# VH-VL binders against q86l99r1233to1411, part 33

Target 1, 179 residues: q86l99r1233to1411
Amino acid sequence: SNKESLPFRRDVIEKVINHLRENSLDTEGIFRLSGNMESVRGIVKSFAHGEPNLSFEVHNISNALKHYLRSLDPPLIPYEFFLMLLDARKNEDAETIRNIFWKIPSDNRVVLTLLVDLMVKISENSNVNKMNSKNLSIVFGPTILKPRTPTLDRMALMTETQLQCGIIQTFIEDFHYIF
Short names: E, the ipSAE of ESMFold2; O, the ipSAE of ESMFold2 at other seeds; V2, 0.75 times the mean of E and O plus 0.25 times the DockQ between their complexes.

## First folded at step 15 (VH-VL; framework fv_adalimumab_6cr1)

Design y4 (at its last look DockQ between E and O 0.89; V2 from the best seeds 0.71)
Fold by ESMFold2, look of step 15:
Structure y4 (fold): chain C 179 residues (1-179), chain A 122 residues (1-122), chain B 107 residues (1-107)
Amino acid sequence: as target 1 above (179 residues)
Amino acid sequence: EVQLVESGGGLVQPGRSLRLSCAASGFDFDDYAMHWVRQAPGKGLEWVSAISWNEGYIDYADSVEGRFTISRDNAKNSLYLQMNSLRAEDTAVYYCAKDMGEDKYGSGFDYWGQGTLVTVSS
Amino acid sequence: DIQMTQSPSSLSASVGDRVTITCRASQSISSYLAWYQQKPGKAPKLLIYAASSLQSGVPSRFSGSGSGTDFTLTISSLQPEDVATYYCQQYNDYPWTFGQGTKVEIK
């Protein structure tokens, strides 16, 4: 990445998730439809500075959250959990996925719980917003679960992406078992 | 200021290869999906290929699949199109296009390069 | 593949006229549609995304409407600088597809 990483601000992420919970559940294409790039850039900058500016159309806020989460280093799910989660998904082992989740540091777990709960709420209203668990998993998989060192092999990268999406889909669909 | 600058076009014989490049600046290149779109002389627009922000999703128009390869180098803010086994019907201006989105979903192209002409003839 | 049909293929109107261009998808694309303007010898320029959202820097005389299969681009008062070819494009499913274009000229 040529861009610099952004600081993890738990309080900012919580405020943004709560805003979206109140304002996005009926929004068609939420997290799929894009916002205006200049607006999104400005909002991401406000997140990084600790003073989130949420006075924007909701697609700009949802896109800013995606871009902010993608810019975190380490990511929301710390690097050391990447391979073990992918292996557990490959083996279709939800019990192991749950056990790994509970080993994640507590600040990260709280934010991840709020984020996945938002995705559950969105998916429960998918008849209106058109975003089911699979749609959301494609958006968030590589955003919050990524390796410390990206693979150079195209086929391995495509397989990893499918597994990353699968983990997030499992989080959404098995939320009450895992979280 | 967002800039997309294509290069690598030219005149080539059928069956030969070309590699197109697109240099991006003015935005966080690794946050967005990128596409190639072409326009044959006097004709409309045709989507050619897409690559997601992290390369985890790649797709092609049927007319070029198996012959063209899209790639990106996020460290160099660059998008590429390797064009093999070129045919006369591949003659077009090729545009580098920035997606408003990042993954296999998208929202259309908010920025375009100036295009580079590829002419395939004997 | 989702086919996009624009009408008319061309039109001629006077400065100040209201101009409408329609685009029909062969199946529902929800609101996943963009409109582009292309002037001769130049790259396309985004006007409208998400069927009805105006891109920044685009004059407010441009507007988009529709969802599902039927979409409209409207220029409320045609200006000399609006002479161009206009394209719709769906991004609901791959392959992404464009309409065939509508040439707009001044009488």
Scores: ipSAE 0.638, ipTM 0.878, lowest interface PAE 2.0, mean pLDDT 92
Fold by ESMFold2 at other seeds, look of step 15:
Structure y4 (fold): chain C 179 residues (1-179), chain A 122 residues (1-122), chain B 107 residues (1-107)
Amino acid sequence: as target 1 above (179 residues)
Amino acid sequence: EVQLVESGGGLVQPGRSLRLSCAASGFDFDDYAMHWVRQAPGKGLEWVSAISWNEGYIDYADSVEGRFTISRDNAKNSLYLQMNSLRAEDTAVYYCAKDMGEDKYGSGFDYWGQGTLVTVSS
Amino acid sequence: DIQMTQSPSSLSASVGDRVTITCRASQSISSYLAWYQQKPGKAPKLLIYAASSLQSGVPSRFSGSGSGTDFTLTISSLQPEDVATYYCQQYNDYPWTFGQGTKVEIK
C-alpha cells in the first residue's frame, strides 16, 4: 500500500451510513458495483476533512465508504482483536465472537453496529439488490478486519481472507445475538 | 493519467517459459483487482487470470491453470504473469487490465495496457 | 461457463445512422455486463459498465440497455471514428467471458 492512513471520523461515517440506509436498499449491486474513480477519490477526501459531500450517485458514495474504511489506521476493528476473532471463527464459536465484540472501544462499536445493521437491511432485500450476506462479507471482510503486520505467504493470505469474510458473515447472520 | 505498460513478450519455442510484467501509474494500484486478458491474432478477447487487491483471491481460466501464475507487488505498482509450459495456443497479445472493483467481484475493465505479444512457435 | 453471443458479426452503415448491436447470455447475468470498443492495433476501451452506465469520457451517442440475458449497445448517430470492433463481456461469474465481437464499418 502506498497511500497514507486517514483519520477516524465517527460523525462522518454515521452520516454516510444514514445516507446509504435512505438511498441504497433497492440498488442492484450496492457495494459490489463500482463508481467513477475520480468521483470516489474526491468523496473520500471530503470524508477525511470532516465535510462529507453526498451529492453523487449512490454507487460513488458506497465505494467511497469502502475506500475510506480501508484507509483507517487503526482499522475499524482494532488490530488487537484480529487474532482473537480469527481463532473464534476457526472454532465456530459465536459466543466468543460476541464477547470480543463487546470489548471493542465504544466509538468503534457504535460505527460497526451501524455498518452491520446497514448490511443486514441490504441482505434482507437481496431479491431486489442482489447482495446477500455472503456477498457483503466478501466486500467488507478484509476492509475492516486486518492484521498489524500482513503475512507475505500467499496461502496464509487466502486462509486469512476466508476467515475475515466469515467473521463479517457471522456478524450479519447473527446480528441480533452479537450486537 | 492512468497508464498500464506491459513488457516481457517475445518469440519462444513450445515448452519454454516467459514472465510478463505490467507497470501501473496514475491510480492507487493497491485499491483494485487486476487481470490478464489475451487476444490471439485475428481473434476475440479471452480472460486469463485475476488477482484481488490484497491477493486474497486468485483465479485462472481452465486453459492456463497449473501453467500460469499471476502475482502482484503493491509496493512497486506492478502486476506479473509467469507463463510456464507454453503451447502454440498461448500465442496472443497479452493485456494488463485494471478492474473497476477490488475483490473477486468486479465491474469490468476501465483501463487497459497496449499489450505485449507472445508468440509460441517452433 | 456463461456464453456470450453477439449479433451481428459485422455490419456496414452510413455516417449518421443508428446502429444496434445485441448480446445474449446463456444464463442470467443480472446487469453485470460491459461493452468495449477496440480499434485495429489498439487496446480495448470501456464504453458501458453495469449494462447501461456510460463510462467517463465516452460520447453520449453511445448507450446500453438490457438485463438478465438480453443486452443492446446503441450508437445513435454513427461517426467515422466509431469504426471498430465491439465486444460485450459478462462479469457475473468466473470465468469472465466475452462475446465474439461485432465489426462496424462505414459503407
Scores: ipSAE 0.669, ipTM 0.887, lowest interface PAE 1.9, mean pLDDT 92
ESMFold2 (binder alone), look of step 15: mean pLDDT 93; pTM 0.949

Design y5 (at its last look DockQ between E and O 0.88; V2 from the best seeds 0.76)
Fold by ESMFold2 at other seeds, look of step 15:
Structure y5 (fold): chain C 179 residues (1-179), chain A 122 residues (1-122), chain B 107 residues (1-107)
Amino acid sequence: as target 1 above (179 residues)
Amino acid sequence: EVQLVESGGGLVQPGRSLRLSCAASGFDFEDYAMHWVRQAPGKGLEWVSAISWNEGWIDYADSVEGRFTISRDNAKNSLYLQMNSLRAEDTAVYYCAKDMGEDKYGSGFDYWGQGTLVTVSS
Amino acid sequence: DIQMTQSPSSLSASVGDRVTITCRASQSISSYLAWYQQKPGKAPKLLIYAASSLQSGVPSRFSGSGSGTDFTLTISSLQPEDVATYYCQQYNDYPWTFGQGTKVEIK
């Protein structure tokens, strides 16, 4: 059975990201290690209702953020930017990636900036938390950058996944140039 | 209640094919990676194959690569294993296993089905 | 492949005893280790994930510890229902691998 898409709540996402910035930078496996499934489901419900409940161990919060972002429709990076970002990544064109980022709607840009800044801070402490830019890109690529119409071709899907991850890795590694 | 139900096992001769199915319920199937794990009679556990939540990453144990194909249908909450060119060494109970995680970075298996027996014998 | 070696291969203990099972990885796996319980004729059941996190519904007499290469599952007071085979499993690198198992019986 298909799960319900969730509304974009900028204020909720900002609060959750700020909480993680204060509590996750030295946490081993953050965004890689899982939480308790029932706790995560309850936390996601609290995000959707606009009243985030952050009184849980940090892995439950980080996993709830991933699930919430994956459930957004439209996604955090709106559908119309998908193909142009993938093409810019194929051409290794960071300048075009930057230009595209600044065309994204303002509310989405603010949230995306906070999210990628969190990933930068995590990756800068990767000798402690074990999460470098490559690791984080695998976690977040398909979660926030999605096609409007899912592909049916398995080889194309694998290629798109690699490019989605590459875009997020570029955001992290070239953060100060792009953002 | 989380439930994973395997089906499609049976007795087949070497070189034949079987298709296993796993019906999932009680959780958002499309959010999680899924795996097949097998256990030969009287033996330990062996990881067989994995597929990420979005199908963008798939992997196989060396012993089955090229012969087995994992797939999923998120609209039907179903996981599949197509097993071709079966060998006697493939005889095992095959478990459908839910990953706690979503991508290639998993966190272990929080739920398992009861398994379906595949016997490959001449 | 990362080899997981469990010790002992089997043990017998009395109800109420403290039982320890060890698992050693052939290379560092950080804390990316799970423990499973499998009773005869049943599917495995998750006990511990992330080396030390207790799964929901698992009795508190079970605990896990360790990081890197050396890990321990402890049953603080063995109960009759704990008769099972216990497996460790690493999820650091593919292929994911299991220990050979530790069979626990009541004497």
Scores: ipSAE 0.738, ipTM 0.901, lowest interface PAE 1.5, mean pLDDT 93
Fold by ESMFold2, look of step 15:
Structure y5 (fold): chain C 179 residues (1-179), chain A 122 residues (1-122), chain B 107 residues (1-107)
Amino acid sequence: as target 1 above (179 residues)
Amino acid sequence: EVQLVESGGGLVQPGRSLRLSCAASGFDFEDYAMHWVRQAPGKGLEWVSAISWNEGWIDYADSVEGRFTISRDNAKNSLYLQMNSLRAEDTAVYYCAKDMGEDKYGSGFDYWGQGTLVTVSS
Amino acid sequence: DIQMTQSPSSLSASVGDRVTITCRASQSISSYLAWYQQKPGKAPKLLIYAASSLQSGVPSRFSGSGSGTDFTLTISSLQPEDVATYYCQQYNDYPWTFGQGTKVEIK
């Protein structure tokens, strides 16, 4: 890894998600379309320092959130939950996924709930914003759910990616059952 | 300052192999999808291949699938294209291109290298 | 595959003229379209992304418009340094595809 890990800041993530909930539900391609790289970089730094700067076009803010979440160590879903979630998804076991979610530390659980609720709201408006649950799962799967030690096997990596996406898709589609 | 520098091009006979490299600097290479795009002399642009930030998704143009292999080494900030079974129609300048996005989705190519020429002739 | 058709294939215009280049997709690509400028012997340079968003450092005389299948690149007042070939490119679905290019020259 060539970049520094960023600190988990629950209050920052909450502010950013609330801003996006108010400003992005009608935005075409939200979380899919990219922002300006220099703007996104600066916004991510503001998140890491605890002083989120949200005075930017909404795609820069959504992209900054993705990059910030990717840079967390440990990730939003802590490493110890990775293999058990993938196994539960492989077995199509939503009840086990729900049980695992409730074992996640409370600060992470609150943020994850807010993030997935935002994704639910976006997907419910996909006729306007063009972002359904599958689209969002591709964006967020590997971003928030990752192993402590990445596999070196290319086939295993591709299978893990599909399962990571599937777990996020399950969170969105079964939100009220799981959360 | 973003910089992409391709290397490994040259003159080669049909059926032979070449390996292209692209050295990246000035941005967090491991955060972005990367692509190869080629341009035959005097012709337009053709997308060749893509690889996601985490290597979890890879795709190829039909014309090169089965013959070319894209890869990346995030520790070295490097993108690669292994080109096997080269044909005359593969003759082109090959560009390393940075996607604005990370995964299979994106917003086009905000930075390009200067290209490396591959010439395939008998 | 999504085919991108540019029009015209070439044009000549005077300095100061308004220039328009169109790009038509064979199916809807929403706003997932980029425009590039390429000068001879040089790499392409991004001008416009998301159909209408101006890339940093690109002069404001360049603008993009359109959604769905029909897109336009406009140069509001052609300058000598704008002599180049211009390409549209869709990024809605793979394979990503380019228009055939529009060569712009000064009379």
Scores: ipSAE 0.700, ipTM 0.892, lowest interface PAE 1.7, mean pLDDT 93
ESMFold2 (binder alone), look of step 15: mean pLDDT 92; pTM 0.943

Design y6 (at its last look DockQ between E and O 0.76; V2 from the best seeds 0.00; counts 0 for: pae O 11.7 > 2)
Fold by ESMFold2 at other seeds, look of step 15:
Structure y6 (fold): chain C 179 residues (1-179), chain A 122 residues (1-122), chain B 107 residues (1-107)
Amino acid sequence: as target 1 above (179 residues)
Amino acid sequence: EVQLVESGGGLVQPGRSLRLSCAASGFDFESYAMHWVRQAPGKGLEWVSAISSNEGYIDYADSVEGRFTISRDNAKNSLYLQMNSLRAEDTAVYYCAKDMGSSKYGSGFDYWGQGTLVTVSS
Amino acid sequence: DIQMTQSPSSLSASVGDRVTITCRASQSISSSLAWYQQKPGKAPKLLIYAASSLQSGVPSRFSGSGSGTDFTLTISSLQPEDVATYYCQQYNDYPWTFGQGTKVEIK
């Protein structure tokens, strides 16, 4: 591959998620609104080096996490699970989604559990932060659940995007059943 | 060189079934939507069906919906059309057509097969 | 369904003539229109996509214009090899639909 990717660092992601859990639940538009892109790039670099720098305004930290997760290859949900999850969502089969989740490697499952728990807490406070499960699913669907080969087909892309978002929405709404 | 080669046409009686195949080569088949288009002898072109690259979107012309099933096998670079309950008005040359892909310039059929003739007659 | 109406249904012209074929959609399709050339016994060939974009390998004497509901295909100087039937096709909404075709012949 000619593509450069960032390393998966479980310990860094845990620290960042815990920081956001303490500082973002009341923040309007968290994960949706942009940060300062120079700051965000610097913060992402600190994540990749294993020394997360969290001395920034919370939108810069949330954007850095989003961009870091987007840069993982393989993604947080490994490529081999993409089609299985989409098919299960298409069939509205939460039991199968749960079974697939538990087949994901343990380090990925721990990070996913922490990330989705954060999303649950944010969505439970959506009257303040304006980020419900649907809004969060739009942010995180394509961020953590990606095909190995992106489609060039407009209708396939639309269908994939809807299903990607649906899976994350299912994770949030059925958290205690799946996780 | 992009090639689309249809097969499976022939003469059948009304009410019978046929399965058409289209073998694709020279492009990344699994990245593109594929279509069937037909042309009755001496007549114009009629879009029949579409299937997205991931099979998540499938659609049919009203005239064939419920009787025809489009499918694909990305591992074999093949497109299929299962045609059930065939009628005389289904008589046509059937073309396999490649969607040129999602872009800001839109879609169109940039490559077509040579066609395979289906004749439905008693 | 979006109906596509071509005009004329047929025409005859001399080599070197400017030929214009029109296509009207029953509702707006923006620029989601393609033009195809089909010679007898052959599959259609894409000429124009997105109303005005020339497909690679198509001679520059072919051009397309229009948006919304009214579209034209122009052959600036008709050549003997341009004898064919020409189809417009909308891809704005499913089901995708073709015009009825325009047969172009040499006088």
Scores: ipSAE 0.000, ipTM 0.515, lowest interface PAE 11.7, mean pLDDT 89
Fold by ESMFold2, look of step 15:
Structure y6 (fold): chain C 179 residues (1-179), chain A 122 residues (1-122), chain B 107 residues (1-107)
Amino acid sequence: as target 1 above (179 residues)
Amino acid sequence: EVQLVESGGGLVQPGRSLRLSCAASGFDFESYAMHWVRQAPGKGLEWVSAISSNEGYIDYADSVEGRFTISRDNAKNSLYLQMNSLRAEDTAVYYCAKDMGSSKYGSGFDYWGQGTLVTVSS
Amino acid sequence: DIQMTQSPSSLSASVGDRVTITCRASQSISSSLAWYQQKPGKAPKLLIYAASSLQSGVPSRFSGSGSGTDFTLTISSLQPEDVATYYCQQYNDYPWTFGQGTKVEIK
């Protein structure tokens, strides 16, 4: 019923991303289409316990990764980087985005690199899987980059979401420059 | 106690400029959208402009667009209205208004300042 | 733009009377409607938000109803301190717009 905060487990996330790299590049709607909720909950529980169970259909694994990343507190991109990245994106300043990325703690940077690399590979096969950089940015923007407290202003939330998506889109499209 | 205090009104000739300020206290100013609303003497209320908490959304009534600029300084808990190319039709009391914020019960102006009078006459 | 039309423009009633003010939107605004009271020489004060929710500190004789395009503010028993002009306001779409106001007087 209540959403619980989950710990950051780099080793678990690496295993899940490696599994998806091997099994998801041809999957239509990967990260956009839903999975079976009961299966997804069980898989997320296995992530939280450090023993990822990956014997499920690929959409259940991708949805479990999304759910796990949403449940992290602090998020994958720690709260202190939120406003800096949004300001840099607002100014269309990819060099500043790169500089901010390299200030993120090293374990988070490794996971971000693996995650964005997966998104790059998925987007390069978008003719098959139907997931381009824009589609993936909509999924992952609010998932991994969020403010410490919820935004109350409706219009601010809309513009915040656009900037969050823009940062992830920049990560994907300028991957080799930033990472 | 939530307080909104407008200042900067006065008598000005057509074509001139004025800058209005609103000092906010008693709430987390940087979390809420803010608005300017005006009322010509003996007339009704007219929404003038809005600015979101993060400044990502700004909008104006057609009657003032291109002439007025809304801004905010969250560090100073202050809202501003730069009014250029003033016309007689801009004569009004100008109110600073706090947006209630998003909820399933809606949004509106839960707190208003006392207003500052702007008179534009030759 | 969404036009808000209030009626009547003014009314006169006795203390204790039930007073009803209506507001019509030019298109559906769901329940995104507020009512304000403005006494002479004062700033407006929020009475009702979300069409029917009473703002904290507002006397229970005030109530709101309606959804879509037709809305009503009711004062169940008019008091001398209720002499004011009342405005409806939609916050469904920008630009946000007000009704033209209803002046309420005591006979």
Scores: ipSAE 0.014, ipTM 0.592, lowest interface PAE 7.8, mean pLDDT 90
ESMFold2 (binder alone), look of step 15: mean pLDDT 94; pTM 0.957

## First folded at step 16 (VH-VL; framework fv_adalimumab_6cr1)

Design z1 (at its last look DockQ between E and O 0.91; V2 from the best seeds 0.74)
Fold by ESMFold2, look of step 16:
Structure z1 (fold): chain C 179 residues (1-179), chain A 122 residues (1-122), chain B 107 residues (1-107)
Amino acid sequence: as target 1 above (179 residues)
Amino acid sequence: EVQLVESGGGLVQPGRSLRLSCAASGFDFEDYAMHWVRQAPGKGLEWVSAISWNEGYIDYADSVEGRFTISRDNAKNSLYLQMNSLRAEDTAVYYCAKDMGEDKYGSGFDYWGQGTLVTVSS
Amino acid sequence: DIQMTQSPSSLSASVGDRVTITCRASQSISSYLNWYQQKPGKAPKLLIYAASSLQSGVPSRFSGSGSGTDFTLTISSLQPEDVATYYCQQYNDYPWTFGQGTKVEIK
């Protein structure tokens, strides 16, 4: 059951996000609907090798991005920021969230900005694509923000998940303040 | 190559407990949401329970909430259903189903096991 | 809960016929609708996901359409191996719910 972790490749993620910005804003259920499992696996491998293959239907690309981001070690938001962000979200403290964001390494911040900007653009067209900020936060929360050592307590795990989602929702809704 | 194999079904009296297992292979089990779906003899399909890839979302049909507990062990590529306080209406074939998606939203069941029969005699 | 109502409950058709099965949701489910085929004694098999996307390995004579509340599964030319019960299933909201099924037979 040990899936191989993948390295952070800023250039790959930027290329994929730009492709989705051009091709997904009108797509119903983008990031919610799934793609073909074999296609998604192949696309993720192309990301890991540094030459993304984007000649696929858009849901396969969006799902490949989710799988790639989930497989990163360290994650897009590095492990040391996990507890600080969760605590700031628990206190509903957007100013502290902003301060923490600006301490994240520059390459990660650039990718986060592009990713959250894409989510803002998608959510602004949610009457067409059916994906609002809450929907997107559920998709991306645990994908990009995770602990170094996951809890084994089931109740704590569910609470962590809702806080992870809340941080992404804050990023989307307060984008211009935080970023 | 994708395989889902249920086990643990059988004949039990009302009020008793039973634990179902599902062994998964041929895909990255830890990446996907998993579900239990049941089918009473001669009847249609009923969704029973879901668990997200990271266990951060768990949900149940109203008819089983409080009595059934879904769980997963990603190290063993296994899905479980603990069924307590069994009733005659729980009699069904229970299917382990792989979601195409990962989170609470999911996308539907691209692979199913062959099912395990649970019979609760009244 | 979102109720899914299929029509007809059963049908008989000749080999080569065009077959349509409809599924109506009690409220809008966008395109969050799947179709499954189930043969006697076997597990269901996914045919169509996201209302209109054909699953890998499914013959192209199967197609799905619709959004909102009204959905259709079409078999463009019925084959003997298509004898089965067909189910629609919504995944817009929990609990996920299935239609009651449509049994398809050969005349």
Scores: ipSAE 0.714, ipTM 0.894, lowest interface PAE 1.6, mean pLDDT 93
Fold by ESMFold2 at other seeds, look of step 16:
Structure z1 (fold): chain C 179 residues (1-179), chain A 122 residues (1-122), chain B 107 residues (1-107)
Amino acid sequence: as target 1 above (179 residues)
Amino acid sequence: EVQLVESGGGLVQPGRSLRLSCAASGFDFEDYAMHWVRQAPGKGLEWVSAISWNEGYIDYADSVEGRFTISRDNAKNSLYLQMNSLRAEDTAVYYCAKDMGEDKYGSGFDYWGQGTLVTVSS
Amino acid sequence: DIQMTQSPSSLSASVGDRVTITCRASQSISSYLNWYQQKPGKAPKLLIYAASSLQSGVPSRFSGSGSGTDFTLTISSLQPEDVATYYCQQYNDYPWTFGQGTKVEIK
């Protein structure tokens, strides 16, 4: 009911991403297919306590990562970058997106680079795993790029979500330019 | 224990409106997509509408689009279906269903309510 | 819309028999298919997700297989409590659609 925000644990996220890099590139529907709710809940708790339990089927691990990232406060991309990134995406301005990325605090940049690199590797194998850059952007957009105060307007919320996804899609497709 | 409890069903005349509610407990409601699924008496299952965890994606079956509105209140762990311009063919048991997933993709329905009957007739 | 054609519409088998139910999609849905069991007057219950993954608490006599357009639900040894209607459901694309159901009875 009163879900607690979770702390940013760079070392945990790095371990989880490295595990997925080793074990998920050939997995159909990775990040799209769900895991078992009880398993995912337990894994998220292990992330929050700093001792990630990765002895689960890969879909449980990928889903736990999504839930963990969504629970972070502050989010992986700090709140102050939200409006700048959305505006740069609206103008289709990848150069500005790159400039904003390099202003993000160092710990967050390292984790974000690892996460997007994982998404790039997954998308490069999409003929096998069925997860292209658009698919991954829909999964991760609202998860890691959040406003401090969510809009109450339904149509604006839908537009905002499309822009959030667009930023992540740009990160994936222009990875070597931006990162 | 995961529970989904629908309410708001009943007998209504064609052209009228009805609002369904679903109270969720036993899981982090705000983390999951939610759906309405209906079943006409003696018939199969029909997906009606979906809403993503953050409300950033909403969709409807063609048969109800423009007449039904799905919404959620994450602070109250509640899902809603506003049904306007009701027709006889909307007569069904309406199930609140929890998605295993969060976004527009979803993964299917791991928990269901017991349903609420909506009957539309003169 | 992706049409899901389920076969047979009903079947009757003895306790202990191997039962198979098939589901065909009108276009490829990869592995994005679920199976549900529904008993009269009750809500459906998830059995199999992602074509072949067994839901927590579901007996191991249930299994699913297939990808693309052709999918199968198997009950390796039919039990009296398995009398129900079974539905397949695709989630590849909206609108999500169900098969018409297969009623399973004991002879």
Scores: ipSAE 0.703, ipTM 0.893, lowest interface PAE 1.7, mean pLDDT 93
ESMFold2 (binder alone), look of step 16: mean pLDDT 93; pTM 0.946
ESMFold2, look of step 17: ipSAE 0.699; ipTM 0.893
ESMFold2 (binder alone), look of step 17: mean pLDDT 93; pTM 0.948
ESMFold2 at other seeds, look of step 17: ipSAE 0.665; ipTM 0.883

